VH-VL binders against ABC transporter G family member 3 (ABCG3). Designs and how they scored, part 10

Target 1, 243 residues: ABC transporter G family member 3 (ABCG3), of Arabidopsis thaliana (Mouse-ear cress) (q9zuu9r114to356)
Amino acid sequence: IAWKDLTVTMKGKRKYSDKVVKSSNGYAFPGTMTVIMGPAKSGKSTLLRALAGRLPPSAKMYGEVFVNGSKSHMPYGSYGFVERETQLIGSLTVREFLYYSALLQLPGFLFQKRSVVEDAIQAMSLSDYANKLIGGHCYMKGLRSGERRRVSIARELVMRPHILFIDEPLYHLDSVSALLMMVTLKKLASMGCTLVFTIYQSSTEVFGLFDRICLLSNGNTLFFGETLACLQHFSNAGFPCPI

## First folded at step 4 (VH-VL)

Design b16 (framework fv_benmelstobart)
Fold by ESMFold2-Fast, scan of step 4:
Structure b16 (fold): chain C 243 residues (1-243), chain A 121 residues (1-121), chain B 107 residues (1-107)
Amino acid sequence: as target 1 above (243 residues)
Amino acid sequence: QITLKESGPTLVKPTQTLTLTCTVSGFSLSTSGVHWIRQPPGKALEWLGVIYWDDDKDYNAAFMSRLTITKDNSKNQVVLTMNNMDPVDTATYYCARHTYDFWSGYHFDYWGQGTLVTVSS
Amino acid sequence: DIQMTQSPSSLSASVGDRVTITCKASQDISNYVAWYQQKPGKAPKLLIYDASNLETGVPDRFSGSGYGTDFTFTISSLQPEDIATYFCQQYYNFPLTFGQGTKLEIK
């Protein structure tokens, strides 16, 4: 996937359109993790949704998005999108929840749906949790936040997307859970998935796992390129990397 | 490089048991499924069965009563055992893999070279 | 079992020709179809999966299309190295089944 001069505007209250994302250029490849970083209201979620075709009807998008070298729009459902916060069903086990997701979303016979569910459980390192209740209801013991986050990503993997967009995969995770999540996503990317996700900030250990970085501030791109080039870019300018 | 290679006897007498070994390299049997497929001379390909990364198995119902697939991850080997061979079982036998990859499905990205097994007296 | 019927069983074409092979499933199989090329004495090679996705390293003159029960495999401009037997395969349900094959020869 690649984009050129991508601009997103939202309606303003006083007959002005706010440019939330300003002339963004970038690309992401199979086997790699491309991260969009920036503070709250930098435009990172809006850029992610623009690439995934999930902008609200009131937004206008300008510029070009290319998939597999061809100019294309990306309709909802052709690619996976994981929200920042997802509602899980606490009375179901992990396997049951993913299986019901497969029943609702996939054509085909039960053995195929079972197979896809087992694949998703393995890819997200959920084997030890597959028969545990998701929980999150009063007095129901269940999964911790890190495991719940992996379940939400596994739900999208059931559809076998070629491109997976994740809005803040590390949201509300402690540093150990965040590192495990990133190692899991790096393995998923290595299997051929194109991963594009947003992050507010990261540890040095997590930062080193990223292939490419798009740094946003107030809708503007401060940098796009490889992780090491980002560090050199800011060092040459006389400033430390903003993460 | 990913490779699969079949080995075993090339001649089997009627009623005997066939044992074929598929030796893999370049990937782990802990993360990939391996299938056995055969092709009688001049005929279509025929799927026999699969062993998955977690040691689960599925077989073609036509062969299930006489077919067993096992593996040894430490030896990088998958073994096909078929009982009560008949001249109609004469075919080239292939092993083929699919990866632990959500986008692979049950199509085969890498195949062994195949081994011709002739069943005759 | 799901039956996969290919047509034609054989065909002859000239270098540069557009070649089309058809595969019909006995029931709806969505897009769970792969196409393989098999040269004499060799193992099959994957060309197309999920009905229309080109396998890595396969020339772009090969393409596939179809959904449901009717599937088509096309070589847009036949080359001498394309002489082979071509097979379709469904992976919608077990047992996995293949077409009878189409033998492609150059005139």
Scores: ipSAE 0.000, ipTM 0.412, lowest interface PAE 16.0, mean pLDDT 80

Design b17 (framework fv_benmelstobart)
Fold by ESMFold2-Fast, scan of step 4:
Structure b17 (fold): chain C 243 residues (1-243), chain A 123 residues (1-123), chain B 107 residues (1-107)
Amino acid sequence: as target 1 above (243 residues)
Amino acid sequence: QITLKESGPTLVKPTQTLTLTCTVSGFSLSTSGVHWIRQPPGKALEWLGVIYWDDDKDYNAAFMSRLTITKDNSKNQVVLTMNNMDPVDTATYYCARIKYDFWSGYPDAFDIWGQGTLVTVSS
Amino acid sequence: DIQMTQSPSSLSASVGDRVTITCKASQSISNYVAWYQQKPGKAPKLLIYAASTLQSGVPDRFSGSGYGTDFTFTISSLQPEDIATYFCQQYDNYPLTFGQGTKLEIK
C-alpha cells in the first residue's frame, strides 16, 4: 500500500482546523509493521481510517491511495480493521466466538473447514485460551485485557486480509502485555501480513520492533521512514527520536 | 522436518480390500488434516478424501461407497480403506497435507506430499 | 463437480523459450487455482496457488494469472530442469479436481 498527498477534512464544532490530516505521503510493505505514531489529536486514527476506507460520512478525503499499483477501489472484505475497543461475547469460548465469526463472514465452501479458526488462534498466541470462556460477566472467570485484545485481532484474521489496520493495539495494556502484543504482531507480520497500526507512545523495547514509522503532530507528518532513519533524523537535529 | 509416508500392500487381487497407512512426522494429527490422492499410470490426479483434525471427513462422491478414512493420533497414522478393488484402481496413492501459510488465503493446495506407493490390482 | 480442462496435452519447446499452458474451469472459481510440477516417478510439487501467488522457493520464471474460468501458467524462459508434466487444480469446491496434465518436452 502507498498514499500520496492524502488530506482529510472533518467538521469541527468550534471551527477547528478543517484539515485533520495534511498532505500525508507514505507506504507500507508486506511482511512489515508500519506504525502511525503521535499524541492525542495528531490525526493518527483519521489517517489509519482513511487508508482503510473507513472514514465517517462527514469526512472528505483528497489525494491518492494505491494498493499494488492500482487506485484503491477494493472490496469491503479485502482489508481487516480492528477498532480501538471491540465488543466480544463473554458467554462463548475463544474458539466458539471465532468459529461463529467465520460462519457469518466466510463463503459456503470455506465454512466446511475449521482451519482458518485454528490458524487465527495460533497466529495470536491464543492456544492456551482457546477453550476458555471470554467472560467479563458477573461471577464468570474470563480473559484479561491482553488476551481479549488478541481475540479481537484474531476475529479479523479469520478473513485472512492481505492488509490489517489496527487502531491502538496497545490501548489499555500494561507494559508487559504491550510487549507481548508487539512480539505477537511482529510474528504475524513475518507470516506475510502488511500491518499498519496507530500508537500513542511506546517504550524503547517496543519502538525497536517497528519497521517503519510515520510521526504525526497536529495533522502534519514530522517524519516518515525506517525506524533507524527516524533515530538518525532526530539525532542529527540535536534531539532523541520521540518514543 | 515435516514428512508423510505411505505404506501397505503393492499388489491387491480384484474384489479385495485395500488398506494403506500414512505415517506423519513433524506435525500433529490433532491440529492438521490429511488428504488422500491417487494417480493411475500416465493419467491425472484424483482426489479421494480427507480426514480433519476433529475426525470429520469428506469423500469424493465417486468413491464414497467404497472408501473409509480413519486416524489414530497417538500413532501418528491415517488409514485409507477401499473396498472391492478393480484393475482400474491401479494407481500410485499419495497422502498429502494442505499448505499452512496463514497469509496465503484459502489454499486447499498441497505443499507437502508423501513419496507415493504404487498399488497394482491384478489376478 | 467442477471440470478442469487443460491445454495443450503436450508441447515441445527449446531452452530459453516462453511456454504457456491454459486451464479452463466448467464454472467460475474466482482465483482458487493451484499449479503443480511433476517429474517422472515423483510426487507433484506445488508451484503456484491463488492463481498467481508463487510458492516459497520456486523460481520467478514461473508465473500464473487468471480469474473466473480462464487461467494461464507461464514459464518465461524454459530451463532443462523444467521438463515435466504440469497440472492445474481447483479448490473452490469439493471434490477437489485436477486438469488432465500438460507434458512439456525439449525439442
Scores: ipSAE 0.000, ipTM 0.427, lowest interface PAE 15.6, mean pLDDT 80

Design b18 (from b03 with heavy chain D54N D101E K107R, light chain D92H; framework fv_benmelstobart)
Fold by ESMFold2-Fast, scan of step 4:
Structure b18 (fold): chain C 243 residues (1-243), chain A 122 residues (1-122), chain B 107 residues (1-107)
Amino acid sequence: as target 1 above (243 residues)
Amino acid sequence: QITLKESGPTLVKPTQTLTLTCTVSGFSLSTSGVHWIRQPPGKALEWLGVIYWNDDKDYNAAFMSRLTITKDNSKNQVVLTMNNMDPVDTATYYCARHTYEFWSGYRAFDIWGQGTLVTVSS
Amino acid sequence: DIQMTQSPSSLSASVGDRVTITCKASQDISNYVAWYQQKPGKAPKLLIYDASNLETGVPDRFSGSGYGTDFTFTISSLQPEDIATYFCQQYHNYPLTFGQGTKLEIK
């Protein structure tokens, strides 16, 4: 995927329209992790949604998005999108939840659906939790936030999307869970997935796992390029890389 | 480096039970499925069954009543057992790996064993 | 069971020729088709999967196409080492089924 001069406007109450993303340029490759990083209201979630074709009706997009696949355009469903907060069914086990997702979404036979579910469980490091209730409420102790987040991502993986967009995969995760999540996503990317996700900010340890970074501030792109180039760019300017 | 190798060759008398072992190297049975396929002399390939990394199994309905596939991950072995052998069961038997590449979907048999000749005669 | 019918059963061609083999499924199998090459006394070798994807290490003169019920396998410029029997396979439904094979000989 690649984008050029991508601008997104939202209608505000006071103004005719507000530019939330201003002339963004970038690209993401299969097998890599590209991160959109920035503080609250930097436009990172809006840019992610624009790339995924999930902008609200009140938004307008300008510029170009190029997607390469077996066609000049990608059909709906070839993308996966994971919301920052997702609703899970607490009365189901992880395997049951993913299997129901497969039954509802995939064509084909039961053995293929079982295989895809097991692949998703393996890819998201959920094997030890596969038979555990998702739970979390009303006397039932279930999965912790880190496992729940991985289940949400696994649900999208059942469709085997070539590009996976994740809004804040580290949202409300402790440092240990966050590191495990990033290691898991790096493994997922190495399996051929194009990963594009947003992060508020990261530790230096987590930052080192990214292949490419897009730094946003108030809708403006401060930097786009490889992680090492980002460190060099800000060092040359006399400032530390904002991580 | 990645290999599968069938035991044998073997001679089986009619009504006896066939047991074949597939020994794998260079990959784990806990992450890949292994299928059994046979080919009678000069004829097409015929799928028998599969055992997945999680010990789930699927069998060809034509053989289901007399066919069992098991595995032992610690020995790197998959075992095919087929009861009540008949001369028409004479064939070269193959084990083959079926690794699901997450983004490639349900991938075909990428690596095969060399095959082992099973002859059923009185 | 899904029946896979290959045509022709045998084929004779010269080095440099374009060779085409077809495979017809008895019902819609989307793109869940593989093509294999088998030389005498050897195990089959995967050439094409998902109807049109070339397996790693396989020469680009081999190609596949099709969707639904009709599938085609092509060798764009036949080489001597391509003498073999070729099989199509569907993996849309269990039991997995193969075509009867096409024996390719050089003139």
Scores: ipSAE 0.012, ipTM 0.480, lowest interface PAE 9.0, mean pLDDT 81

Design b20 (from b03 with heavy chain H98Q T99G S104T A108Y I111Y, light chain D92L N93S L96Y; framework fv_benmelstobart)
Fold by ESMFold2-Fast, scan of step 4:
Structure b20 (fold): chain C 243 residues (1-243), chain A 122 residues (1-122), chain B 107 residues (1-107)
Amino acid sequence: as target 1 above (243 residues)
Amino acid sequence: QITLKESGPTLVKPTQTLTLTCTVSGFSLSTSGVHWIRQPPGKALEWLGVIYWDDDKDYNAAFMSRLTITKDNSKNQVVLTMNNMDPVDTATYYCARQGYDFWTGYKYFDYWGQGTLVTVSS
Amino acid sequence: DIQMTQSPSSLSASVGDRVTITCKASQDISNYVAWYQQKPGKAPKLLIYDASNLETGVPDRFSGSGYGTDFTFTISSLQPEDIATYFCQQYLSYPYTFGQGTKLEIK
């Protein structure tokens, strides 16, 4: 996926059009982790949604997005999108939840759907949790936030998308769960999935796992490129690289 | 080449209605907003109102009771109508584009018409 | 309404001089400020937008700075063709408002 001069505007009060994302340029390569990083209101979620074709009707997009050499002509369902907050069914086990998701989304025979579910469980490091109740409601014992987040991502993986967009995969996770999540996503990328996701801020350990970074502030791109190049860019400019 | 050109009467009597037309070329009224601004001789610029690509419009509250802006995309024209003209309304009237550029975003205002002097006298 | 106050109202300078014009907004307008040049009998020409960005085709001797309520427009080395009236404008809120203008004359 690639984008050029991508600008997103939101119609504001009294007809002033706010540019939420300003002339963004970037690339995400197959099998890599590309991270859009920035503080709240930097435009990172808006850029992510623009790339995934999920902007609200009130938004206007200018510029170009290229997927497989074509402007925004992806077959429906060839990519996945994971919201920042995902509702899960607490009365189901992880395996049951993913199986029913596959049953609703995939054509074909039942044995094929079981295979895809088991692959998703394995890919998200959920094997030890597969037969546990998701829980979280009615005072039921259930999964913790880190496991719940991996289940929400696994749900999208049953469609075997080539590109996976994730809005804030570390949202509401403790530091240990966040590191495990990033290691899991790094492993998923190495299996051939193109990952594009947003992060508010990261630790040094987490930052080191990224292949490519797009750093945003107030809609402006401060940097786009390889993680090491980001550190060199800011050092050469006389500024510390945000971590 | 982007151009805007104002046309209409140069002389208006007190209490009459002024109608000015702004004809555009080199861009579409379906993708850009057009504003009307006036400048009395030797004075500052004064914003009158706007019509956007989606036909939304807004006016300076000082003129809202007597000001109307319309457009016809097929004719590439924006029309300003102002009722009950007074000698104090004597000014050069401009139409100007609120355009969009990929590198810089919106500009207020990147292209202007040449202006048309409207004199209000008996 | 947001009021834009320019200083000075008029200025005389020699070729090669550094010229500075200031503009003060009656309330915080962030960086939503444009500067225009207007020559006698002509429409205004956009020079600076978003307080400090130079419009395409405009010589780099022109510059702008400021944030919030105080804004400055500078010509680093005045040329004869720069004789004109200069205006600031805010576009944060309707009605969009302009400064009263600064008339620049070359000695």
Scores: ipSAE 0.000, ipTM 0.391, lowest interface PAE 17.6, mean pLDDT 79

Design b21 (from b03 with heavy chain S30D T31R, light chain D28S N31T Y91S D92Y; framework fv_benmelstobart)
Fold by ESMFold2-Fast, scan of step 4:
Structure b21 (fold): chain C 243 residues (1-243), chain A 122 residues (1-122), chain B 107 residues (1-107)
Amino acid sequence: as target 1 above (243 residues)
Amino acid sequence: QITLKESGPTLVKPTQTLTLTCTVSGFSLDRSGVHWIRQPPGKALEWLGVIYWDDDKDYNAAFMSRLTITKDNSKNQVVLTMNNMDPVDTATYYCARHTYDFWSGYKAFDIWGQGTLVTVSS
Amino acid sequence: DIQMTQSPSSLSASVGDRVTITCKASQSISTYVAWYQQKPGKAPKLLIYDASNLETGVPDRFSGSGYGTDFTFTISSLQPEDIATYFCQQSYNYPLTFGQGTKLEIK
């Protein structure tokens, strides 16, 4: 995937629409993790949604987004999108939830759907939780936030997307859960998925796992490039990288 | 190295029950499904059924009334039992593994046993 | 049941030739097609899965294409070791079904 001169404007109360993302340029390669990073209201979620074709009706997009055919077939579920906050069905087990998602969304027979569910469980490090109730209500045992977040991502993996967009995968996770999440996503990328996700900020350990960084501030791109190049860019300007 | 190997009788009389065993190595039966497929001499392949890692089973409707597939994970074995054998059931019987390539789509049968010829005659 | 019909049933070609085999499904099966090579007395070997993906270790002269009901398997430059029977298979719905096979012979 690649984008060029991508600008997004939103309807406001004012006469003219506000520009939320300003002339963004970038790309993400198959099998890598590209991170859109920035503070609240930097435009990172809006850019992510623009790339995924999920802008609200009140938004206008200018510029180009194109998916180069790095693989010859992407006929269904070619990309997935994971919201920052996802509703799960607490009365179902992890496996049941994923299986019913597969029944509703995938063509094919039960053998295929069952196997895809097991692959998603393994890919998101959920094997120990597969038969546990999702829960999350006062009357049911629940998965912790880290497990729930991985279930949300696993649901999209059932569609076997070539590109996966995730809005804040570390949202409300403690440092240990966040590191496990990032290691899990790094493994997922190494299996051939193109990952594009947003993060507010990152620890040094987590930052080192990223392949590419897009730094946003107030809709403007401060940097786009490889993680190592980001460190060099800010060092050469006389400032440390704002991680 | 991942292998599957069929074993069992090579000659069965009409109306008898066939029992074939597939012994696997290099992977776990609690993580992969195993299928049974047969091929009559000089003819096309015919799918018989599958047993999944969770012991769920699916059978070809044409054989369902006389076909049973079971497994024992501790022995690394999958067993096919087929009742009321007929000369038309003469075929090479294969067991095969299916796996999914998570990002490249669904693989069919990536590893096959060598096959065992079962002849049904009086 | 989904019927898989292969054509031709047999063909003769010379080393270096481009060989094409087709497979038609009786209903739309998306990309859920695999292609196998079977040599006399041996088990089938997976060559192509998900219509167009080359299995690891398989030479790049083999390729597959197609979507829906019509699928094609191609050997871009035939080698002597490619002489075998080739089968297509659908994995879209149970029962899993195979084509009747195409016997490839050298001229």
Scores: ipSAE 0.000, ipTM 0.476, lowest interface PAE 11.7, mean pLDDT 81

Design b22 (from b03 with heavy chain K57T H98L Y100R K107S, light chain Y94F L96Y; framework fv_benmelstobart)
Fold by ESMFold2-Fast, scan of step 4:
Structure b22 (fold): chain C 243 residues (1-243), chain A 122 residues (1-122), chain B 107 residues (1-107)
Amino acid sequence: as target 1 above (243 residues)
Amino acid sequence: QITLKESGPTLVKPTQTLTLTCTVSGFSLSTSGVHWIRQPPGKALEWLGVIYWDDDTDYNAAFMSRLTITKDNSKNQVVLTMNNMDPVDTATYYCARLTRDFWSGYSAFDIWGQGTLVTVSS
Amino acid sequence: DIQMTQSPSSLSASVGDRVTITCKASQDISNYVAWYQQKPGKAPKLLIYDASNLETGVPDRFSGSGYGTDFTFTISSLQPEDIATYFCQQYDNFPYTFGQGTKLEIK
């Protein structure tokens, strides 16, 4: 996927005073992790949703998005999208929850749906948790934040998307869980998936796992390119990389 | 380092026209709007109007007949002009910016100028 | 115009007290409410937006809640530096309107 001069403005029942994303340029490749980084209110989530075709009707998008050489906006439902905050069903086990999702979303025989669910469990390193209750309700033992976040991503993997957009995969995760998440996503990308996701901040260890970075501030792109090029770019300008 | 600073006369006679300038830094007027808000001494804040990145404007209906907001992107300046000033227009005038978090809804005025007190008397 | 009515107009409290200020809109404004702190001679400072979201750099003793027409602003444990006037603002419709302010003083 690639985008050129992508600008997003918000109009609603009243006018908004700012452009949310300003002339963004970038690309992401199969087998790689491309990360959109920046502080709060930088436009990260809006850019991610614009690429995924998930802007509300009140938004206007300008510029070009290319998928496999075709100029088009990404339609909702064509690719996987994982929300920052995902609702899970705490009374179900991980396997049951994913089976339920497969039953609602996929055609075909039950054995095929079970196979896809098992593949998603393996891809997200959830095998040891497959028979555990998701939890999160009063008096229920359940998964920790890291496992819950991987379950939310696994739900989208059931659809076997070629491009997966994830809004803040590290949201509310401790450092150990965050590192495991990134290692898991790196492995998923290595299997041919194109990953595009947003991150507010990362550790040095996590930062080293990214293939490409789009750095945003107040809707403006401060940098786009390979991770090492980002470090060199800001060093050459006399500033440390602001991540 | 986003800043806004109001400047203009501190004293205006009744029936005169007020002209205030808001000078901005750290962001572009071609991509962001600026609002004008005033506060009479000891009273609530009153929203006056806004100029958007595309030079479009919206005004509080109470002031629309005598209020004009313009901008010059090259000078980083927004200008408020208000005709036929009256002693009740005595207030501290602020320019302010709204930061939008698209998915959380509308964001409030997060950055304000320091304000300039305009007294209408004679 | 949407009217924003704050209560109380003023209050006095002791350090460590839980302080609550309310704001009532004349019509449903969803969660489009901000709360500001203003010290004498200074511009207002944003504390809370979208009714309950804490602005960056604001201490976590400040909180907000509400939806529709009734909104609440709370200081969980009052500190001396919190002496100020507090205002609510709606941004559901133009013109944007503010509450009349609540003057907070320490006993």
Scores: ipSAE 0.000, ipTM 0.446, lowest interface PAE 13.1, mean pLDDT 80

Design c21 (from c12, 14 letters changed; framework fv_necitumumab)
Fold by ESMFold2-Fast, scan of step 4:
Structure c21 (fold): chain C 243 residues (1-243), chain A 124 residues (1-124), chain B 107 residues (1-107)
Amino acid sequence: as target 1 above (243 residues)
Amino acid sequence: QVQLQESGPGLVKPSQTLSLTCTVSGGSISSGDYYWSWIRQPPGKGLEWIGYIYWSGDTDYNPSLKSRVTMSVDTSKNQFSLKVNSVTAADTAVYYCARHTYDFWSGYKAFDIWGQGTLVTVSS
Amino acid sequence: EIVMTQSPATLSLSPGERATLSCRASQSVSSYLAWYQQKPGQAPRLLIYDASNRATGIPARFSGSGSGTDFTLTISSLEPEDFAVYYCQQYDNYPLTFGGGTKAEIK
């Protein structure tokens, strides 16, 4: 995937037309993790949604998005999107939830849906949790935040997307769970998936796992490029990298 | 060129633990493109998949053996290992280690590289 | 588990003849099927993957076909080196399973 001069405006209740993302340029490749990083209200979620074609009706998008490199056994332009907060069904086991998701998303009743579910469980390192109840707050206990987040990503993997957009994969995770999540995503990328996701901020360990960074502030791109080049860019400008 | 070589005892007593190691040469076990499996073949019979391990330590085992089997990986030594607990005469077999590619779309691909195999006999 | 059934158990042919080996899955495995050749005292060797794709270095006389539950390995003209046991294997679902094998022996 690549984008050029991508601008997103959000029209308010009446006269206001705010530019939330301003002339963004970038790209992401198969086998790599590209991160959109920035503080709250930097436009990172809006940019992610624009790339995934998931902007609300009140938004207008200008510029171009190019998608290339699809495999022959998956339709061109196939991609998945994982929301920052996802609804899971606590009364189902992980395997049951993914299977029902496959029934809703894939055509037909074929046995292949079971195979796809097992692949998704394995890809997200959920084998030890496959037969456990997802659970939830208050009335039941079940999976912890890290496992629930991996289940939400596994749900999208059932469609075998070429590109996977994830809004805040580390949201509400402790440091250990965050590192495990990043190792899992690195493994998924290594299998040929193009990963694009948003992060507010990260530890030094987690930061080192990113291939490319798009750093946003108030809708403006402060930097786009390889992780190492980000440090050099800000050092050369006489300022520390804002990470 | 990648090669796999099994090593371990040729004779194990009933109820003991069978331990085998596969050494990978000519390539890295830390590659995200490959999964590493153990497959066994009792004398005169067919092939049975035991389980796989990924460089990250992620494993999956044949349900028929899951309660007795553990696999581990040592990326620093470029090796992966198999332990089968509480062995019986039914565990007598030639044990192979093998590599298979993983494609995100197709899942596991075929076993493209195999070790030569090591015969393990379970007898008192 | 998916049960793989190969037939015949033994195939007796002369060099130069065509060999046709069958593999049936108890449920659909799409095209996620491989064929292996095993000679006495040796490890299995990959011949065909994804039902019809020939592995690197495998002679053109070997071909695979089929999808779903019924698969065929064809050797267009048997060479002396082709007398061996052949196994099919599905990788559509866990656990990975192999057929019982077909022994191709010289008549």
Scores: ipSAE 0.000, ipTM 0.426, lowest interface PAE 13.3, mean pLDDT 80

